# VHH binders against q9y6x5, part 444

Target 1, 379 residues: q9y6x5
Amino acid sequence: LPPKLLLVSFDGFRADYLKNYEFPHLQNFIKEGVLVEHVKNVFITKTFPNHYSIVTGLYEESHGIVANSMYDAVTKKHFSDSNDKDPFWWNEAVPIWVTNQLQENRSSAAAMWPGTDVPIHDTISSYFMNYNSSVSFEERLNNITMWLNNSNPPVTFATLYWEEPDASGHKYGPEDKENMSRVLKKIDDLIGDLVQRLKMLGLWENLNVIITSDHGMTQCSQDRLINLDSCIDHSYYTLIDLSPVAAILPKINRTEVYNKLKNCSPHMNVYLKEDIPNRFYYQHNDRIQPIILVADEGWTIVLNESSQKLGDHGYDNSLPSMHPFLAAHGPAFHKGYKHSTINIVDIYPMMCHILGLKPHPNNGTFGHTKCLLVDQWCI
Short names: E, the ipSAE of ESMFold2; O, the ipSAE of OpenDDE; V2, 0.75 times the mean of E and O plus 0.25 times the DockQ between their complexes.

## First folded at step 20 (VHH)

Design hd19 (framework vhh_8dlx_2; at its last look DockQ between E and O 0.53; V2 from the best seeds 0.57)
Fold by ESMFold2, look of step 20:
Order: C-alpha cells, then sequence, then structure tokens
Structure hd19 (fold): chain B 379 residues (1-379), chain A 118 residues (1-118)
C-alpha cells in the first residue's frame, strides 16, 4: 500500500505546555511514537508564515508569506487573514500537497490548513474545506477521515488545522493555569477523538500521523505597552503590521523615520531592512518592509490604545516561549523515542522522505530528523 | 461500582420523537467514548452512534438524519434523541462505555425498551 501521512496542527501550542499540564491522550500517542520537545520555528513567529514553512521547508523570505499582514509595493496588493486567497501571495513556493497530488495515483486532502483552499500554481488540494473558523473539530475530523478512507485516487497526504490553544492563549495568557488547564484538557480530548476515530476506521496502524504546531505563546500585560504614537506621528509612515513585529513603510525619508523610532522604547529593537539579523533569514523579499520594529518578549506595540490580549506570539524565534513541539506515530516512526529539537523547516524534507516525494529546493536538513525514522541509521 | 442505566423508553406512536437517557455512575462520561446500540426483537445488535472524548460524534449512516447523541457533563448523563420514529425502530436500546483506543466495549447498560405502535 502507498505510504500515507496526516499532518495535524493545533495553533499556538507552546512546547512547555506538555510539562506543565496533563495530556493523557497526547502522552499515550507519544508513548507509542516519537516526541520532539522543541521545534525552532521561523521568524516572524506568526500563524500563516509558520504553517507555510512546515509544508514548504522554506524560510519566510523564500516562500513569500512573511507575515499575517503584507503589502506588495509593485502591485499595490494587500494580504490579510480575511484577504488571503489570491494565488499571487502563495506562488513563491510549492507546498507538499501540490507535489503529492501531481504524482500518479495520489490525492491530497485538507481540513483548513492555511493555503489549502488556494489554487497554488493552478493546483488546489484535491479535497479541501474552504476556511471557516466556525466549523467544528468534529466536522473537520469527519471530512478528513472520510477522505483518507474513501477516495479515488487514494489520499496519501492530508492536513488538519485547529485554532486552539492559540485563541485562548491570546485571551487568558499562557500563565493562567485555571483557564489554560480547561482549554488544554479540551484539546487533549480532541486528540483522543482523532486517535479513537483512526482506530475505528482501521487506519491507525498504517497511517503516519504528525501532531505539531506553528508557534507558542508568551504572557502579556497592560503594564508592558510600547505606544508608537508617542514616538512618531502616524502621518510619517504606513503601518503594514503592528505587533509584536511592526512593519513600517516610510512616507518620508527612511533614515528620518528610523531616527524617530530608534529611541522610542528600550523594549523594542528597530531594524532597517539591511540590518535585520542574519539568523532571522528575514531580509530578501520585497514584502518585507524597509523598517521593522521587534518588541521584547511580552511587550505589545500599540497606537495609544489598550491591549485586550493577555498572550501573544510573533517574537524572536530564539525564544523558547515561541517554540511548539512535534509528536508523531506510525509505521515510519520509532516507538517511545524522544528528541530534543529540530528546525520547523526540517519537517518538510522528512515528510517528503516518508511519502517518497522528491523535495523542492528548501532550507530543511533531512539529517536533523533521521533519528525519528525506523528506516534510518541513527547510531 | 461502574454501571450504566438507560431510561425514557416506552410506547410511542409512529412519527413522534423520544429522548433516551443513560445515567453513568462510577466513572465520568466525558472522560470516555460512549455509544448507543439497539436490538430489535429477534435480531442482532445494530450500532446507532458514538460520542468521543472531545464530543465528536459518528452515526450509523442509515440512522444519521433521525438521531442525535449528546451528553451533559453536569449530570454525567448520555442522551439519544430520536425523531420521526417508525415501527422498525422498536428495539431495546443500550448505552455502552468504550475501551480507550479499541473497537470494543467494557460496560453495557441493562437497556430500555422502545415500542413504536399505534
Amino acid sequence: as target 1 above (379 residues)
Amino acid sequence: EVQLVESGGGVVQPGRSLRLSCAASGFTVSDNWMSWVRQAPGKGLEWIGDIYYGGSRFYNPSLKSLVTISRDDSTNTLYLQMNSLRAEDTAIYYCAKGKDYEHAFDIWGKGTLVTVSS
């Protein structure tokens, strides 16, 4: 039978939630599979960029989804979470579901993974749901398992996306034990639903399943605000994205805007595009604006307004609070193995290996993940 | 003491609705996956549907438009709502507790009889 893979994301699942909360269903999944304790994601540590990095193996500058809000100066196009369907934004890379379904006798299926309802390179996922956050996990699970079990040609790569614990992490903050315990218990129960359903359908023993996330979450506070309006008049720039990485398009001389901002707060780094640290791999794309502002962990950039968020993400990708985990189970994976860290871009070449696909050029390193796989020598 | 007790059965006319209850003791319903199953007179067991840990539900395709499974965590009770009842729905209705990660049950209720007749 052809190898099959289900890639699952629970948005905003910080790696250390596994240490600090109880996950009986997820821990049972891990016990019979593998765990990567920390996945180093890409900068900026936002949802759209990191989900696309998982499925392309590329840094944001290379795949072109550089933020949740973007502007292209040449075409005057805008991208947002409510305006994300133009293939223009996505066509700088080839995600794994496109490569997969172009193979003979293979299909791809998607339950709301970012980009799967877009015809990227004139190719849309063979089976998909149009994104709608009001669609229950039950309906997503029903559709994805139906497609895995009953499609011709067979679905060999499938994705499933869920918005929690990200939404609740923003609302309560990761340190609210009472509320986050309730939220994370519900998520663990949904993982139980996934595993139980796969077993009921006879899929469990022959399906590779990856459960991961795009980023973590850090605690915010009304006492940690950076008021941008106190430092610069809004008429001097166009704001493309606000917090915690602001994207600034100057309306006046760029150096003048930079000088107005550089001393705005000791809790914010201000970069000219050419001065963005090389370790971010966040410079070589026209969608990255001439000036970016990077708030320190737990600080929020505002326009003279209060923040309702008690948790946020998007910060420096070296921060452990921004890192998700990865767990996996299936015939390709060892049983009961724990690995300390990989890069999020490493997931793509690993998935290509599992599926027997030739990866497109990418930034991942297969060697970083080979110890997770039963067909590789790890000694 | 682990047990399941179904209730709400009885005689109903065709076309009516009925809600069955399953009271659980000795365990928490929402920590388990649960099922409804029925047995018509002289027939084998017929699966109606399941509700899983996180509330995901799956139904027998032949019954899907006629039934709804729900649970109430505050009363530790599982429900089966049945609509547009037919004479062929006459059966003993059981709730059951599933074994974690198995296609199997470890606790059954005693059943409640539903008779659909005029």
Scores: ipSAE 0.681, ipTM 0.893, lowest interface PAE 1.4, mean pLDDT 94
Fold by OpenDDE, look of step 20:
Structure hd19 (fold): chain B 379 residues (1-379), chain A 118 residues (1-118)
Amino acid sequence: as target 1 above (379 residues)
Amino acid sequence: EVQLVESGGGVVQPGRSLRLSCAASGFTVSDNWMSWVRQAPGKGLEWIGDIYYGGSRFYNPSLKSLVTISRDDSTNTLYLQMNSLRAEDTAIYYCAKGKDYEHAFDIWGKGTLVTVSS
């Protein structure tokens, strides 16, 4: 039988939550499997871009999902969480579930993972749910496990997505120990239920499971605001994406807009597109706007409005607060092994290896994950 | 010492609702996988649904719209709410504690009879 892999994402699960809170179920999962303590995600550290990086192994400039909100100047199209169904945005890359499904005697399943309810390269997951945040974890888990267990051709790759602890992180801030403890306990319980469900169905021993996240969360405050209206008139530009990495489309001369913004705040870096630091791998895509504003950690870019978020993400991907973790269990993985750091794009070639898939060209390094795998030499 | 005791069964008319209780002793319901199953006359055991440690609930698709499983941690009691009962719902209803995939359940109640009749 072909190997099977379930990829699970808990949105906004900051890596250091594992050190600061108790996770009995997740710790047990880790104890019987592997842990990567920090996963360096891609810039910008937002949901859609990073989830797509996980399943493509590509930087954002390469897979084309460069933000949660995008604008294409040629087609005049807009992308947002409420408008994400146009394959135009996704077709610059081939996600792993498409690759998997195009193989003989294999199918893919998905529960709410970004992009899975969109036909990409004219292929949509054999089993999927239209995104609906109101659908419970139980229902998502039920569908995924049912498909893993009873499908023909068999589901060999599945994705499961959950919106917490991201939503709560935004609401309460990651430093709210009381509220976040409650939220994270629930997450751990859900992990327990996931494991239990798999065991109940007899899937646990033969299924590879990866539990990860797309980004972390940093504490924000009303005392750390960058008001763009204090620096430039709103009529001079269009805001394509906002905070903590704002994408600016000038309506007047770009240089003039840049000059008005470059000294707006000591807590914000302003880049012309061509001057974006190479380490971000966030330059070579037409969907990246002419000017990018990058707020310092914990600072919020605002217009003449107050921010309601006590936590946010999207900041520099080198910041520990932006880093998620990766845990894995199954036949492909060692038991009781911990690794310090990988890049989020490294997950893709690893998953391809596990599934016996030929990976598309990607930015991941298989060598970074070799020590996690039982069939590889760890140097 | 360790036991499950179902209650709440009886004779009900079609279309009515009924809530069954399962009182646990000797172990904590909220720490375990708990299940409801039933056996109709002349038929095999039928799985109704589960509630897991974390509170996640799973149901038989054929019964999902008609049943709700819940628990009260303070009283260490499992519940089965049944709505819109039909004649075919006549059965002995059992609560059980899950063990593992191989052994399924390790503790059973004695069951409670539900008769749906006009």
Scores: ipSAE 0.477, ipTM 0.807, lowest interface PAE 1.3, mean pLDDT 95
ESMFold2 (binder alone), look of step 20: mean pLDDT 83; pTM 0.839

Design hd2 (framework vhh_8dlx_2; at its last fold request DockQ between E and O 0.96; V2 from the best seeds 0.89)
Fold by ESMFold2, fold request of step 21:
Structure hd2 (fold): chain B 379 residues (1-379), chain A 118 residues (1-118)
Amino acid sequence: as target 1 above (379 residues)
Amino acid sequence: EVQLVESGGGVVQPGRSLRLSCAASGFTVSSNWMSWVRQAPGKGLEWIGDIYYGGSRFYNPSLKSLVTISRDDSTNTLYLQMNSLRAEDTAIYYCAKGKQYERAFDIWGKGTLVTVSS
């Protein structure tokens, strides 16, 4: 009875990869559906925050996942990619899979999407995989399609997450044409596997599918390092997160720490929390530390003289290199339509519309996505 | 000249393993989804499993624990590994090339006979 939606993320898929590399399977998907060429994501342009913004429609300050590494001064709790299961971190918002499965005769399924293995508001995805990066795309695809095809109550909302091209983008940098061509060809083949499998199971014609990403990737260099230890003794602060947005908890007078840092590099902006630009929507949460350091694009904040990463993300969300894309296909979407841009927070109210769900209060604008949908008047 | 040629069949004792090969010419195996299918004497075709463009594999549930499909891009060859063979696995084994985004095959091999007997 209800419409079905599969939300797929390929982590770190920079929007302009679509024009700079070959994607025969993805281009076939787009040809029969819609493309949004650039999605303007949220600051900071990191994995956990942006994946949660997609499914809540909220800025990071509002949903509480403000970085991949966090500290909460009230509870003294720490969050990291290896310590992310405490519902405390996730409970400042209600993700769409919780709202969906609380509806009569509906369930939600998840293959590795950030937060889906956590009981948020005492509710965990009806079907899920505990996060394990070693689990193959094949196994994730098999589980998600089995759940979409064989569940009672039916799975009406499903998520699928894959770690590439983010992992390779960090390792090689987005400018490494040879390695990134190989990586992106593999990803396109996996998109082909997804479409082929959905058609083999008879799901393709009646399932809405969104293929998107959380952020892009920019080239880094050993010639673009900001050595924080050259500017301030580590005993004066606690480092909550390092690069490219450092989160600084002063151990001495905050103004003194700020003054030691403000002239550290012309390639780094130093903000007191109250001075963070309003356009970032990154101020009104206790998890945002008293001082943040924002490196210029392609610059790396380090504590030593070297960095192992050749690509990174997390920079200013106005930078085109930080922007992902969105493609979609299914009964709710037009065929062969291209759209220039939406905000990443707009995806949530669009998904709620497709699923017939009442959205929670959010920062998205349904009107921005109306032109993608067959049931909406575009103007 | 588009062809699929199976090899590696023969007589094998129960409980043993066998690897079948399928050499492709005239197209690239890794650019297509590929399948193994078998036909036991006097019976219809039985699907064994598929391998897709990115290497994702899907199997007949009744055979899943006994078979593995793989491919080698450098030799343009598809493989079927069969383990713990039983008399009921006696069949002609075919490889097939799928039509992109369809439930159908367009190219079939000639088949290779596997006989499982003492």
Scores: ipSAE 0.796, ipTM 0.926, lowest interface PAE 0.8, mean pLDDT 94
Fold by OpenDDE, fold request of step 21:
Structure hd2 (fold): chain B 379 residues (1-379), chain A 118 residues (1-118)
Amino acid sequence: as target 1 above (379 residues)
Amino acid sequence: EVQLVESGGGVVQPGRSLRLSCAASGFTVSSNWMSWVRQAPGKGLEWIGDIYYGGSRFYNPSLKSLVTISRDDSTNTLYLQMNSLRAEDTAIYYCAKGKQYERAFDIWGKGTLVTVSS
């Protein structure tokens, strides 16, 4: 039988939740498989960019999804969560589901994973759901498992996406133990649903399953605000993205805008595009604006508006609060193995290996995941 | 004491609706895989549907349009809503607790009889 892989994302699942809360279902999953405790995600640590990095193995500058909100100066196009269906934004890379879809006797399936409802390089998964946050996990799970079980050509790669605990993290903040405990319990139970369903259908033994996330969550506060209006007039720039990494498009001389912002707050770093730290791998794309503002952890960039978010993400990708985890189970994976850290881009070459796909050029390192795999030598 | 107790069965006319209850004791319904199964006279057991830990529900395709499974955490009760009942729906209805991550049940109710007749 051809190898099969289900990639599952619970949005905004911070890695240390595993240490601070109880996850009986997920722990059972881990016990029978592998765990990577921390996954260093890509900068910026936002939903669309990181999900695309998982499935491309590329830094954001390379795959072109550089934020949840983007602007292309040449075409004058905008990208946002409500406007994400133009292949223009996605075509700078080839995601794994496209690669898989193009193979003979294989097909791809997707339930709400970012970009999966867009024809990328004129290819779309044979089975997919248009994104709709109102669709229940039940329906998503039912579709994915049905496709994995009954499709011809067989679905060999599938994705499943769920919006929690990100939404709740934003609402309550990650430090709200009472509310987050409730939310995370629900997540664990959904993992239980997934495992139970797969077992009921007889899919579990031969299916590789990866459960991961795109980013973590940090606590925000009304006491930690950076008001840009105090530093620069709105007429001098266009805001492409706001917090915690603001993308600034100057309407006047870039240097003047920079000078007005550079000392705006001690809790915010201001970078000209060419001065963005190399470690971010966030420079070599036209979709990155001329100036970016990076707030310190837990600080929120605001205009003359009130922020209601108690948690946020998008910060420096070296911050532990931004890191998700990765757990996996299946024929390709060891049982009862824990690994400290990998890079989020490392997931792609691993998945390609599991599926027997030739990877596109990517930024991942297959060597980082060898210890997770039964067919590899772990040094 | 660990047990399941079904109730709500009886004689109903065709086309009517009926809601069955399954009261659990000794364990938490919402923390377990729960199932409804029925047995018509002279027939084998027929799976109706499941509700899993997170609330995901799965139904027998032949019955999906006619049944809804739900649960109440506050009362630790499982429900089976049946609509547009037919004579062929006459059966003993059982609720069962599933074994976690297995395809088997570990606890059964005694069942409640539903008779659909004119």
Scores: ipSAE 0.935, ipTM 0.973, lowest interface PAE 0.4, mean pLDDT 96
ESMFold2, look of step 20: ipSAE 0.711; ipTM 0.901
ESMFold2 (binder alone), look of step 20: mean pLDDT 85; pTM 0.850
OpenDDE, look of step 20: ipSAE 0.913; ipTM 0.965
ESMFold2, fold request of step 21: ipSAE 0.788, 0.768; ipTM 0.924, 0.914
ESMFold2 (binder alone), fold request of step 21: mean pLDDT 85, 85, 85; pTM 0.856, 0.856, 0.856
OpenDDE, fold request of step 21: ipSAE 0.935, 0.933; ipTM 0.973, 0.973

Design hd20 (framework vhh_8dlx_2; at its last look DockQ between E and O 0.90; V2 from the best seeds 0.76)
Fold by ESMFold2, look of step 20:
Structure hd20 (fold): chain B 379 residues (1-379), chain A 118 residues (1-118)
Amino acid sequence: as target 1 above (379 residues)
Amino acid sequence: EVQLVESGGGVVQPGRSLRLSCAASGFTVSDNWMSWVRQAPGKGLEWIGDIYYGGSRFYNPSLKSLVTISRDDSTNTLYLQMNSLRAEDTAIYYCAKGKDWERAFDIWGKGTLVTVSS
């Protein structure tokens, strides 16, 4: 009887790809379920922070994964996408798979969602894959569906993560219609594989499935570079993260470093930590550095004037190009309903409701998602 | 006309490998989920494995280490690679087109005979 939920992320899936490309499998999924056309994600609009916000319902300042690259001055620890396994970084919040697994007669499973191969609060999903980007979608799908179908105690919450279209969005840029059409067709076919497999296993009727993403993608250009080396010598600061939100740890007087940077480019905002706009909810954590540099959309902060990316993300979360979508299907969800927008932090309390879990304190608003759910009055 | 045509069957010695082909016409293989099935003399149909829209593959557990399904979208062709063949692998091998979002097949080929004999 307990309700089951599969949470799926296709990294870097910009919301307007749905309008600009063909998705026969995803559109059939949406037709029989619900769509949220734009999900307003959290600043900074990077992979690790936003995936953790989905599963905790918290702003980055509250869950502590504030960027893909971080430094903690007290412990001297570094975090990066190649060095992300220390529970220290993740323990400022309790993700939904931990709460779910601690329930009697329930398990959690994970196929590569960020953080699921880390023992957070000494708890790791009963079934998980160590992250390895070379593992095929087929193998991830095989493992997650095997665990959903054949586990004791039963898996009631599962995650599945795929690196596309993010990787190709960086490589080609979101405006490359020919290459992105090929990439997005492949992703739609993989959604078809997911749905067909769930039907073949008899899971489709009683499994709630959310397909979403962490952020979008914007076009970059060699004409839109901000060269930090032209404004400040490397000896004056430690660079914790570079682009499009640079994290600057001063080695000399903070005000002096700020003054050298504040007029570096008209296409970059320079913030002292206390001056970061309140709407970012990005101030109250020691992992946020004393100075951040926020590039305008499509601008790239560089040291050596080289850039290998044609697309990027991490920009201001008010930008539509940074927003993903959310689609869902299952017994908890209406059929054929479209909703304009939610906040990414709203996904967590909705998932807790579906699973019958008491949410931890969070920044989400359950009322924002009520119209998606069959058991709720839409107000 | 919608057709599936298997080829590559024949007589092969135990322990050897064989690759079967299935040419599809009248529909696109990658728009469908596809399957290989076999029938040994005097026996019922035995499912070998499937390949789905995006290339994800699922196999009969008893055969998983012995077979590989693949497809070539440019030639609209499905393949079955069989290794370490045994006498009990003697069968007619069929490719089949699955019904979208169902646990059923709607189009079958005529089959290709594989005989494993020493």
Scores: ipSAE 0.566, ipTM 0.845, lowest interface PAE 1.8, mean pLDDT 93
Fold by OpenDDE, look of step 20:
Structure hd20 (fold): chain B 379 residues (1-379), chain A 118 residues (1-118)
Amino acid sequence: as target 1 above (379 residues)
Amino acid sequence: EVQLVESGGGVVQPGRSLRLSCAASGFTVSDNWMSWVRQAPGKGLEWIGDIYYGGSRFYNPSLKSLVTISRDDSTNTLYLQMNSLRAEDTAIYYCAKGKDWERAFDIWGKGTLVTVSS
């Protein structure tokens, strides 16, 4: 049987949720598989960039999805969650489902994963759903499992995406124990649904399943706001992306804009593009704007309008609050093994290994995940 | 202590709708995956559909257009809505509680008879 892999993402699942809440279904999943407690994601810690990093093994500067909102100065194109269908934005990398599908006797399937409803390098997933947040988990799960079970050529790679607990994290804040308990209970139950469905279809024993997330969530407050309008006139720049990492396109001299912003708040670092710290791997792409503002954890960059979000993400990727987790189960994985940390880009070479795919050049390190795999030597 | 009790069965004319209920005692329906199955006269058990922990529902493809499974957490009750009933839908209908993460059931109702006839 060809190896099969299902990659599942619950958006905004903060790693320490596993320590602070109960997850009976997920814990059972972990007990019979592996857990990586912390996954260091890529900077910026946003949805589109990190999901694309998972499936490409690349830093954002390399795969070209550098934010949820982007602007290309040459083509004058804009990217956003409502305008993400232009292959122009995705073609700087080759995601794993394309690589997989180009193999003989294999196909890929996707339910709502970022980029999967776009032809990338003239290839679109054999089976996919157009992104629609209104589509239930049930329908997504049904389609994915149907495709995994009945497709010819067989689906050997599939991805499933769900918007929670991110949406609720934004709404309630991660420190709202009452509401987040309810939300996370639901997430755990959905994991139960997934596992049970796979078992009922007879897929469970032979399917590799990875459950992960793109980022965590930090608590925000109306008491922690950075108002840019207090520092610089709005007419002097275009805001390409906002909080917590604002991308600034100056309309006047860049230095003047920088000087007006550099001391705007003690809770915000201001970088010229060339001065962005190397550890972010967020410099070498034309889609990164000339000035980047990085708010401290829990601080929100705002204009005249106030933010209603009680939680947010996108902050420094070294912050634990931004880190997701990874759990996995299947023939390729050990049982009952826990690992402390990996980089999110490490997932790609691991998935390629599991699927027997030759990986494209990437920033991941296969050695970081070897201990998760039964066919690898690990001390 | 632990039981399932089906109700709502009876004689109905073809084309009519019927809703069956399954009242659970001794366990919480929403914490378990539940199933509806039926057995027609002289035939084996036929799976109708499931509702899982998070509420995800899966149906027999041959019956999907005709049935809807739901539950009420407040009353700890499972439901089977059947529409456009046919003579071939005549059967004893059972609700069952699944074993957690297993392909088996641990609790069954006694069943309720549905007869579709002109």
Scores: ipSAE 0.863, ipTM 0.942, lowest interface PAE 0.4, mean pLDDT 95
ESMFold2 (binder alone), look of step 20: mean pLDDT 83; pTM 0.839

